# Designs tried in a protein design chat: VH-VL binders against Prefoldin subunit 4 (PFD4). Part 9

Target 1, 129 residues: Prefoldin subunit 4 (PFD4), of Arabidopsis thaliana (Mouse-ear cress) (q9m4b5)
Amino acid sequence: MQQQGSKSGSEMEVTWEDQQNINIFSRLNNRVHDLDDDIKSAKEKCENLEDAGNELILADEEMVRFQIGEVFAHVPRDDVETKIEEMKEATCKSLEKLEQEKESIVTQMAALKKVLYAKFKDSINLEED

## First folded at step 16 (VH-VL; from u2 with heavy chain Y31W, light chain Y92K)

Design v4
Fold by OpenDDE, fold request of step 21:
Order: structure tokens, then sequence, then C-alpha cells
Structure v4 (fold): chain C 129 residues (1-129), chain A 120 residues (1-120), chain B 106 residues (1-106)
């Protein structure tokens, strides 16, 4: 009669702090996904503006049809060029901010991962497939 | 329906300034280029300048040598034209005109006009 | 700047007659527009891009032309058509108007 010693797996008690860390991690993770989308969009916009600028440079027309809001306007080329440059600069700055935010969040997430894995080991999985 | 309503007639002395307003209704003010055109009595049409409200950018006819200032207030959907250093030759009806969004530089809507009389 | 020259300066016709107005540009333009102005009124759009009637404009009005030569035609003049007509270009900076053609009753 081999007494199978019931290894009472010490159920690691999840503290309130642990739960908060998990929740924060989850929120940050969601934010990273949002940022990824925003960054992608911003990059695309930047590229489009660059292309538009290049196209405009190649164009020999004095007046350009340019979309303003949901309508088109007939605008002097130089004004359009200036506007495109301004838009490009703004978009680039926005992109930079988004990337910085993402980096910050990723750093925070890494710190949280260390804490959570240190406590929960293989009982928690914080990795995205 | 889009409407442009201008301020009333003005009588000014030479050397003074006049500011004419043009309030737009019935559309998205910010998206449309607003032009100013004047017409002296018995004469033709003369383009003065425009503003792109959304951009806050204006451009002018060089003939006015910096005497014209065109502005826009998006919150009130109102464009303004200020003409300084007035001369008798500036006596005219001044029109605001909206550039069409699909007609390659045509002006599709016009204000009723503002008579500015410059007299000593 | 592009100079637009309209001809004739004055056109005296009777109701029912055909009116032909010319606008010549000093250089080639891509787009030409026409406006009608009645006494004491603001101009109103008549023809867009050489040949497209503005909203509400009767079929008796037509436009044609390209490059430097443009024409506005009124096939049969109505009493309300007696007015001043202006051509306008905005293909080149700055936008400019013709000096106008007055269509008056004979």
Amino acid sequence: as target 1 above (129 residues)
Amino acid sequence: QVQLVQSGAEVKKPGSSVKVSCKASGGTFSWYVMHWVRQAPGQGLEWMGYIIPMWGRAKYNEKFKGRVTITADESTSTAYMELSSLRSEDTAVYYCARESGDSYGAFDYWGQGTLVTVSS
Amino acid sequence: EIVLTQSPATLSLSPGERATLSCRASSSVNYMHWYQQKPGQAPRPLIYDASNRATGIPARFSGSGSGTDFTLTISSLEPEDFAVYYCQQYSKWPPTFGQGTKVEIK
C-alpha cells in the first residue's frame, strides 16, 4: 500500500498587489496594441505625404488641385508644398511621440513581467503568441 | 443652401481703413477657399485675394501692395477683408465669393456685395 | 498674369436672337468659367470649365473652347438674359476676369 503522498501544491496566494500588477500589465498590453495601430497609420500617412510632396515637385503646374477636408480646392503649388511640408513635420512629430510612448510602456511591461514571473513562475503566462 | 451675407455699406475718408465681413451659412466654412473680388462703379471685376480658413493662409493680389488683409474666423464661419490706406479709387462694391469644391477654381456662391465709398 | 479679352464690348440684340460672346486669353488656360451679372446684383456662375452649366442655368446657355479661345453662346435670348457676362480663369496665378461683355436689348 504505497501511500501516494498528496503533494499539496502550495497554491500561491494572489495578493491584491499581484492582481493590480496583472491588471496594469493587461492595460498596458492593450495600449501597446493600440499604439501599434496608430504608429502604423502615422507611418503610412508620413509616407503618403512624402510621396505627395515628391509628386508635386515633379509637377510643372502652377495651380494644384488639393483636397481640403472633404472638398477640393484650386491652390497655388507653393502653398500646397508648404502645407504638405507642415503636415509631414506634424505627422513625423506625432509618430515620434507614439514610438516614445510605446517604448516607455514596453519598459514598464518588462518590469512588471519580472515581478510577476518571479512570484508566479510557470503558473502565469504574460507572453503574446 | 449656402449663403454668404456681407456687412453693410461703408463710407470712409481717404487714408482710413475698412473691414468688410462675410458670414457663410449652409456648408462647411473651413473647407472652402473664400475669395474677395471688387467692382468699381461701371467697371469690371477685380480679384483681391483669398483665404483658406482651415489653413489660416491668405494670398493677395500684388496690385494692392500689402494694403489688403484677409482673415477668417472658423468659429463664426466669417471671412473678413480689411483694406487700409483707402483712396478714392477704392470706391467699389466688394464681394466675397466661395470657390467651388469641384469646379477647378470657379466661384459658386457670392455675397450680396458691400459698397465702400471713399470720399473726402 | 493672364489677360482675358472679351469681345464684343457690347452686343445689342433682340429677344429670340442668338448671342455669341468671345473670351481670349493671353496664354493657354486649362479652365475657363463664365458669370452673369445683372444690374444691382452680384455675379452668378453660369458656365464651369468652359462647357458645364451651373446649377439652374437654362439649356440655351452653352460654352465651348480650349487653350486661348473660349465662347459663350445663348441660343435664343430671353428678356432676363440681358446682362453683363464675364469670363474668368484660375489656371494661372492670379485669378483674372475678362472686362465683360454687355448684352443689351436692341
Scores: ipSAE 0.725, ipTM 0.895, lowest interface PAE 0.6, mean pLDDT 94
Fold by OpenDDE, look of step 17:
Structure v4 (fold): chain C 129 residues (1-129), chain A 120 residues (1-120), chain B 106 residues (1-106)
Amino acid sequence: as target 1 above (129 residues)
Amino acid sequence: QVQLVQSGAEVKKPGSSVKVSCKASGGTFSWYVMHWVRQAPGQGLEWMGYIIPMWGRAKYNEKFKGRVTITADESTSTAYMELSSLRSEDTAVYYCARESGDSYGAFDYWGQGTLVTVSS
Amino acid sequence: EIVLTQSPATLSLSPGERATLSCRASSSVNYMHWYQQKPGQAPRPLIYDASNRATGIPARFSGSGSGTDFTLTISSLEPEDFAVYYCQQYSKWPPTFGQGTKVEIK
């Protein structure tokens, strides 16, 4: 008579607080994905501006064609250089802020994971594939 | 069609300042470099400076030694040229002119001109 | 700055004649433009980048040149062509104009 030990899987009751934590985690996780996209875009823009700056350095002309809005303008090289630097600075600053936000969110998510895994153990999966 | 309309004629005393306006219509004001050019009576054209409205950046002919200030109001599509410490030699017709990027620095549209007379 | 010297100062011709206007730059330039100005009017563009006619400019107007020497040609003068013509460079800072050539009726 092999006593099939009834693994009474104690169905751990999900409390309201638990549900809130799960919801918060989900929101934060979504935000991280958004931030990843934004960070990627910002990095690309920064790189493009850097490349543009380098191209100007290689230019031997005092006047250059540069796109302003949807129109090309004939602009002194030094003015364009200054503008590119300003744009680069602004973009980099924005990028830093995005990265900081991501870091903060990731930290919060880690804390939530700890709490949720402590309670639900293997019954919950908060890891992204 | 693009049109540049300038403010009316001015009579000024030596040492005073004048501010001329240029209102643009028929295009995107902010995208085009706006230049100022003057012409003394019976004389040629003299470039004074420009502004890139979208950038809020102006650059000037050094001959004016800081007497010229060019500004732009994107909300009204209007460029301004202010000339200070006026002299009799500043008597001229002042033009705003839009630069065409496709024409490598040519001015494709001009205002009608503003006569500024400096007399004691 | 680049000095543009136009010649002749005055060109007296009759309708139907060919007009040749010169603009010489003190140094080599890449972008030379031409304007026409009639009395009491603002300048209007004629030629962009040495040889490209502006919109609405008749075929009798043509531009040529490179480096330091540029030419505006009117193949057959019409009565409305009697005016002052200016060359302008914007290859070097600052942009500068020639002193102008007056084309007047003989």
Scores: ipSAE 0.718, ipTM 0.889, lowest interface PAE 0.7, mean pLDDT 94
Fold by ESMFold2, fold request of step 21:
Structure v4 (fold): chain C 129 residues (1-129), chain A 120 residues (1-120), chain B 106 residues (1-106)
Amino acid sequence: as target 1 above (129 residues)
Amino acid sequence: QVQLVQSGAEVKKPGSSVKVSCKASGGTFSWYVMHWVRQAPGQGLEWMGYIIPMWGRAKYNEKFKGRVTITADESTSTAYMELSSLRSEDTAVYYCARESGDSYGAFDYWGQGTLVTVSS
Amino acid sequence: EIVLTQSPATLSLSPGERATLSCRASSSVNYMHWYQQKPGQAPRPLIYDASNRATGIPARFSGSGSGTDFTLTISSLEPEDFAVYYCQQYSKWPPTFGQGTKVEIK
């Protein structure tokens, strides 16, 4: 495969393997940004569920009008509390998976950074995308 | 307009089970709690239980303890009620009834009813 | 569990007369609902949340009451109003129904 460099360093030519590593790094970096957005959304959801649960604990009513879709249902408070806890558990599990995926990707990116910076030094910047 | 259409009448022997269906149209099935209510011949209305389709959660009248199972299939907009270990006292018309999304626990739409006769 | 007791059990009246149906709860409830049922038919919603008429229900039907005492009133009976009427609550779990009041022609 003949490599015609589109990215110039001070004294280096870009090989096929280098281009593949750069492409992989770019894809991983995009995934990290998507994961950061997803993690932020999951944390906000967890906070909202925590607030809803605390509001129910302070209430004294046996039956609760709880929104399901775009309408309300008349539901026993105990069942709403259970549902909120289930949603919190699911959100926490989802958040853990997102954070584990991010950790794995950041580790992979660090390994690629080591290789690419060793070859291209200050002619490449992998800290912005 | 919202419509609830139930499965046809059934004749059952004691000790068997029956599963009645209730297909909803004209609304968003998953948003509404679906209740089941029965009425023995010449008698009043008796609440059996409900399901919240979006949650997949059902609750039951303790009178039926362990004999009733209520389920929902969101893809077909259909709720089901299964009553097991049938007795002659279970002879009744079984209704599905949708809980209003805009009231404090009223039932705004009812199925046409399904007669289940238990005899030996 | 809330027990709803309807009275009278049977109300014999002529067309044009005023019907007053009572529903008494065993403990306080916030809202009462009312249904009409004719032989061979499903219950029909009449009144929800104590005093609101369901869609398509004529103005001669009205509901009132609070706490433990609720009333359904039919101001001037029409021939199609002779039926059984049930009250229902879901202010407390589980939902419960009264035993019914039959309104029949005298």
Scores: ipSAE 0.551, ipTM 0.822, lowest interface PAE 1.4, mean pLDDT 89
Fold by OpenDDE, look of step 16:
Structure v4 (fold): chain C 129 residues (1-129), chain A 120 residues (1-120), chain B 106 residues (1-106)
Amino acid sequence: as target 1 above (129 residues)
Amino acid sequence: QVQLVQSGAEVKKPGSSVKVSCKASGGTFSWYVMHWVRQAPGQGLEWMGYIIPMWGRAKYNEKFKGRVTITADESTSTAYMELSSLRSEDTAVYYCARESGDSYGAFDYWGQGTLVTVSS
Amino acid sequence: EIVLTQSPATLSLSPGERATLSCRASSSVNYMHWYQQKPGQAPRPLIYDASNRATGIPARFSGSGSGTDFTLTISSLEPEDFAVYYCQQYSKWPPTFGQGTKVEIK
């Protein structure tokens, strides 16, 4: 009769601090997802503006049709070029800020992961599938 | 229906400045290029400049050598044309005219005109 | 700048007659527009892009042309058609107008 020693797996008590860390991690993780979407959108916009600028450079027309709001206007190419550059600059700056925020959050998440995994080991999974 | 209503007639002395207003109604002011055109008595039409309200960008006929300033107030849907260093030759009816957007540079809506008389 | 020359300067005709107005550009243009101006009134658009009649403009008005030569035709003049007509280009900077053709009653 081999007494199978019931390894009473020491149920690691989740403290209030642990729960807070998990909650913070979750919030940060959600923010990262939002930032990913925003970054993707900003990158796409930046690329589109660059392409539009390039297209204008190649255009032989002095006057171009360009969308202003919901209306197409007939405007000088140089004015459109200037506007596109302005938009591009603004978009790129915005993108940089988003990326910086993401980096900061990722760093914070990494720190939280270390703390949480140190305590809970395999009993917690903080990895995204 | 889009309407452009301009300010009233002005009498000015040489060397002074005049500022004409053009209030737009019946559409989105910010999206449309607003032009200014003048017409001296018995003469043809002369383009002065335009503004893209949404961009806050104006461009001018070089013939006016920096005497013209075109501005727009999006909150009131009003465009302004200021002409400085007035001369007798500046006596004219001044029109604001909106570009159609779909008309490749045609002006589809016009203000009623503002007579500016420059006399000593 | 593009210089637009309209001809004739004055066209004297009777109601019911055909009016043909010319606008010649100093260089080739892609977009030519026509306006009508009656005494004491602002110009109103007639033709967009050489041949497209503006909204509300009667069928007796027609435009044609390309490159440097453009024509406005009034097939049968009505009393209300006696006015000054201007061509305008905005294919090249800056936009410019012709000097106008006065259509007057004979």
Scores: ipSAE 0.722, ipTM 0.895, lowest interface PAE 0.7, mean pLDDT 94
Fold by ESMFold2, look of step 17:
Structure v4 (fold): chain C 129 residues (1-129), chain A 120 residues (1-120), chain B 106 residues (1-106)
Amino acid sequence: as target 1 above (129 residues)
Amino acid sequence: QVQLVQSGAEVKKPGSSVKVSCKASGGTFSWYVMHWVRQAPGQGLEWMGYIIPMWGRAKYNEKFKGRVTITADESTSTAYMELSSLRSEDTAVYYCARESGDSYGAFDYWGQGTLVTVSS
Amino acid sequence: EIVLTQSPATLSLSPGERATLSCRASSSVNYMHWYQQKPGQAPRPLIYDASNRATGIPARFSGSGSGTDFTLTISSLEPEDFAVYYCQQYSKWPPTFGQGTKVEIK
């Protein structure tokens, strides 16, 4: 809506549209970093669930202590194995969704980067430090 | 203080059903496995089944499978046991019992018991 | 399933005497639990995991044993200790109880 005026000593005109694109890029960049954190957490959860399942297979005991909330339940091994597989499937679907969102955002950032560098060249820096 | 409060005594005819409730207070209901145990007059204790409220999963003594249904409502911290096709031998006191979260399968809190009498 | 056999079925003693209650499992179990029950009341936890006293249980109650043989001991009976005592296991599915030992006044 409102054009920011020319900067002192600058040869470039920064339009309202240009300012919006810069702001969008910044928001998308922050969102990618948030997604990276979420993706890392989901991958760690998947690894932990895989390890827990493997430890159950190696244990020959019929009954297992399994943490529910902040306490332990005494549960048949088969029921814990089923629960772990359910949790792995849910986490895998969540991870896929997160990765798809990141892919979309990275594509949008690439398009914005192309437009902004084409117009402003060396007068801006959109790269990570 | 952890307490388990059960519904009141019931008198039933053969072939009918009964649903006993067990309301928990003083703890985090969803974290603990809730068991159901019955005791016929002058007899010992008989395990019927359990529910894991957080998982929504129940498991039953095969003796009762098909006639017993155990459920939980996390929003009211209440477990339920329903026994169908009642017979005179189902006359008993029915207890809910919470599984300890810090032992190897002990029951640390018990409801006061619900007498169900089945007679024609 | 694991059968728990308690002995004796009835133990007739006077206040101040020592009570020794036995629970034998049909196969090895790692963890035995004990409950006290008085007429018209729910079972009361006494001992969990073979030897640990439950909250509020006085020191005269002790548990011991392993494998197939477990013991509950009341070192000096008080009037309030005359009750039925049950052992219980959940080392193997399903949970099972012994048939009970009645401790009664002589």
Scores: ipSAE 0.594, ipTM 0.836, lowest interface PAE 1.0, mean pLDDT 89

## First folded at step 17 (VH-VL; from v4 with heavy chain T28K)

Design w1
Fold by OpenDDE, look of step 19:
Structure w1 (fold): chain C 129 residues (1-129), chain A 120 residues (1-120), chain B 106 residues (1-106)
Amino acid sequence: as target 1 above (129 residues)
Amino acid sequence: QVQLVQSGAEVKKPGSSVKVSCKASGGKFSWYVMHWVRQAPGQGLEWMGYIIPMWGRAKYNEKFKGRVTITADESTSTAYMELSSLRSEDTAVYYCARESGDSYGAFDYWGQGTLVTVSS
Amino acid sequence: EIVLTQSPATLSLSPGERATLSCRASSSVNYMHWYQQKPGQAPRPLIYDASNRATGIPARFSGSGSGTDFTLTISSLEPEDFAVYYCQQYSKWPPTFGQGTKVEIK
């Protein structure tokens, strides 16, 4: 009578804390995706502003046609230059903040990954394809 | 239809200040450059300055530098021109004028004018 | 600043006659505009950018010129055309006006 030792596959009990960690990870992951989009947009805007500034510098005209809101206006070049610089500064600052936030979130996600993989090992996949 | 309506006539003493208002209707106030131009009796037109409401940025004729302040209230779609240290030579009709944006700096719309009389 | 000199100072003509107004800039400019002002009224735009007629302006009004010399022409004067005409440049800072030409009835 070979006692087939019922390998009671210890069904790893998912605790409330585990579930919370998974949920937090999911939220953070979603936020990272949002931030990636925002960062991309901000970078593009920064580049566009830089290009616009460069173009303006090359312009020989004292007065330029510039879009204000949804309307084009006839504006002195120096005012436009100043505005572009202000916009650039603001955009770059915003970009920095976004990048910092992303970095912070990524760090948090890494910590959560360690915890979750330590417990669930191959039973959980937290990697993005 | 775009309309610019200015405040009423003013009589001021030398050394005092005057503030003229210009309420705009039609279009988005913030997007259009608002200019101020004055005209002394029997004389030509003199540009004073402008404001870009959306930017909160004003620029002035150097002749008036230090005496003129142009502001804008976007909530009421109203531009203001304040002239300080008034002199008899400041007696004039003051106009607000708006660019349309499509005419390369032409003033397409004008207020009805505000007479400011400076007398002792 | 750019000085705009208009000539003549006064132009006395009869209805039906041709009016030719000159505006000379002290330096080359772009974006020359013309305004009409009647007594007791605000100026109104007449010509944009040297040659473009403003909305509602009759075909008898035309503008031409480039660089430093600009001209406003009224092909056949109507009674309502007797007014003061101003040229204005806004290609150089600050914007400036000519001293005006008065078109009066002969």
Scores: ipSAE 0.740, ipTM 0.909, lowest interface PAE 0.6, mean pLDDT 94
Fold by ESMFold2, look of step 19:
Structure w1 (fold): chain C 129 residues (1-129), chain A 120 residues (1-120), chain B 106 residues (1-106)
Amino acid sequence: as target 1 above (129 residues)
Amino acid sequence: QVQLVQSGAEVKKPGSSVKVSCKASGGKFSWYVMHWVRQAPGQGLEWMGYIIPMWGRAKYNEKFKGRVTITADESTSTAYMELSSLRSEDTAVYYCARESGDSYGAFDYWGQGTLVTVSS
Amino acid sequence: EIVLTQSPATLSLSPGERATLSCRASSSVNYMHWYQQKPGQAPRPLIYDASNRATGIPARFSGSGSGTDFTLTISSLEPEDFAVYYCQQYSKWPPTFGQGTKVEIK
């Protein structure tokens, strides 16, 4: 739990500043969970694009059927190869952005943990499984 | 109910350009490849090129490369074909045709055709 | 590119007769499509993927063939069947059409 500390053995007062730090930590923790979901989705998309590229090679045909929205198109292999590469590159950039944001947030949470534990030690719990 | 409605007939002078529109209704415009096919008077069908609206990419018959530009506007569900440097031999009916999603490269819906007449 | 050669160029028959239209590809194709075109109208889909009738096409129209040789058969001609018929492929780039077979009243 991160919102309500137990002031036992320390006799310290919870200031407005301390309450704000706890609130910030909670918001960041929620964002990390959202980011984890987004990162998982992006990784699945990258895997699906790799599988599609492999199926294209296995087909060994000049023309291939490729899904656009919910409809199949009969498209030259070269055009599909180009499109798959574009989608993979876009997904990689999106994934890197998400991972960079997560790293920044985890670092910020670690700094807040240090401040809050230094003041409240055993009377607060900022950990979760 | 899928329908392709093309712009009206045009009379052009040699050396000018023409832009024919094809408005789609009754389907997801961006999901379907749109082809352009022309037919000179008394002659057969000649494929000109296509566009994949969702990808924003067009591909052309080599014989027309450099004179044909095919574009799409997803917001209005409209495809366009522009033919430049017109000659009298370009007099034809121009059709848009939607590629079937349930076949291996057939065209399942056709516009009504646009007559373009090039004469001096 | 694949050249589609239709034969005959003109087929003169009476209503009730059987029409057989041929389309030969310059090299093997997996699928052939057929269209009907009447004067002043856009082409109408008839047969796709060699043998499947398009929606609303009467049973008298049938398609067959594979490889380089394909046929369109009209088992018993109706007055509305006198038109020009085109075959089309897109098994190989680019899409191509045959030059057409005109079915006309004798």
Scores: ipSAE 0.583, ipTM 0.835, lowest interface PAE 1.2, mean pLDDT 89

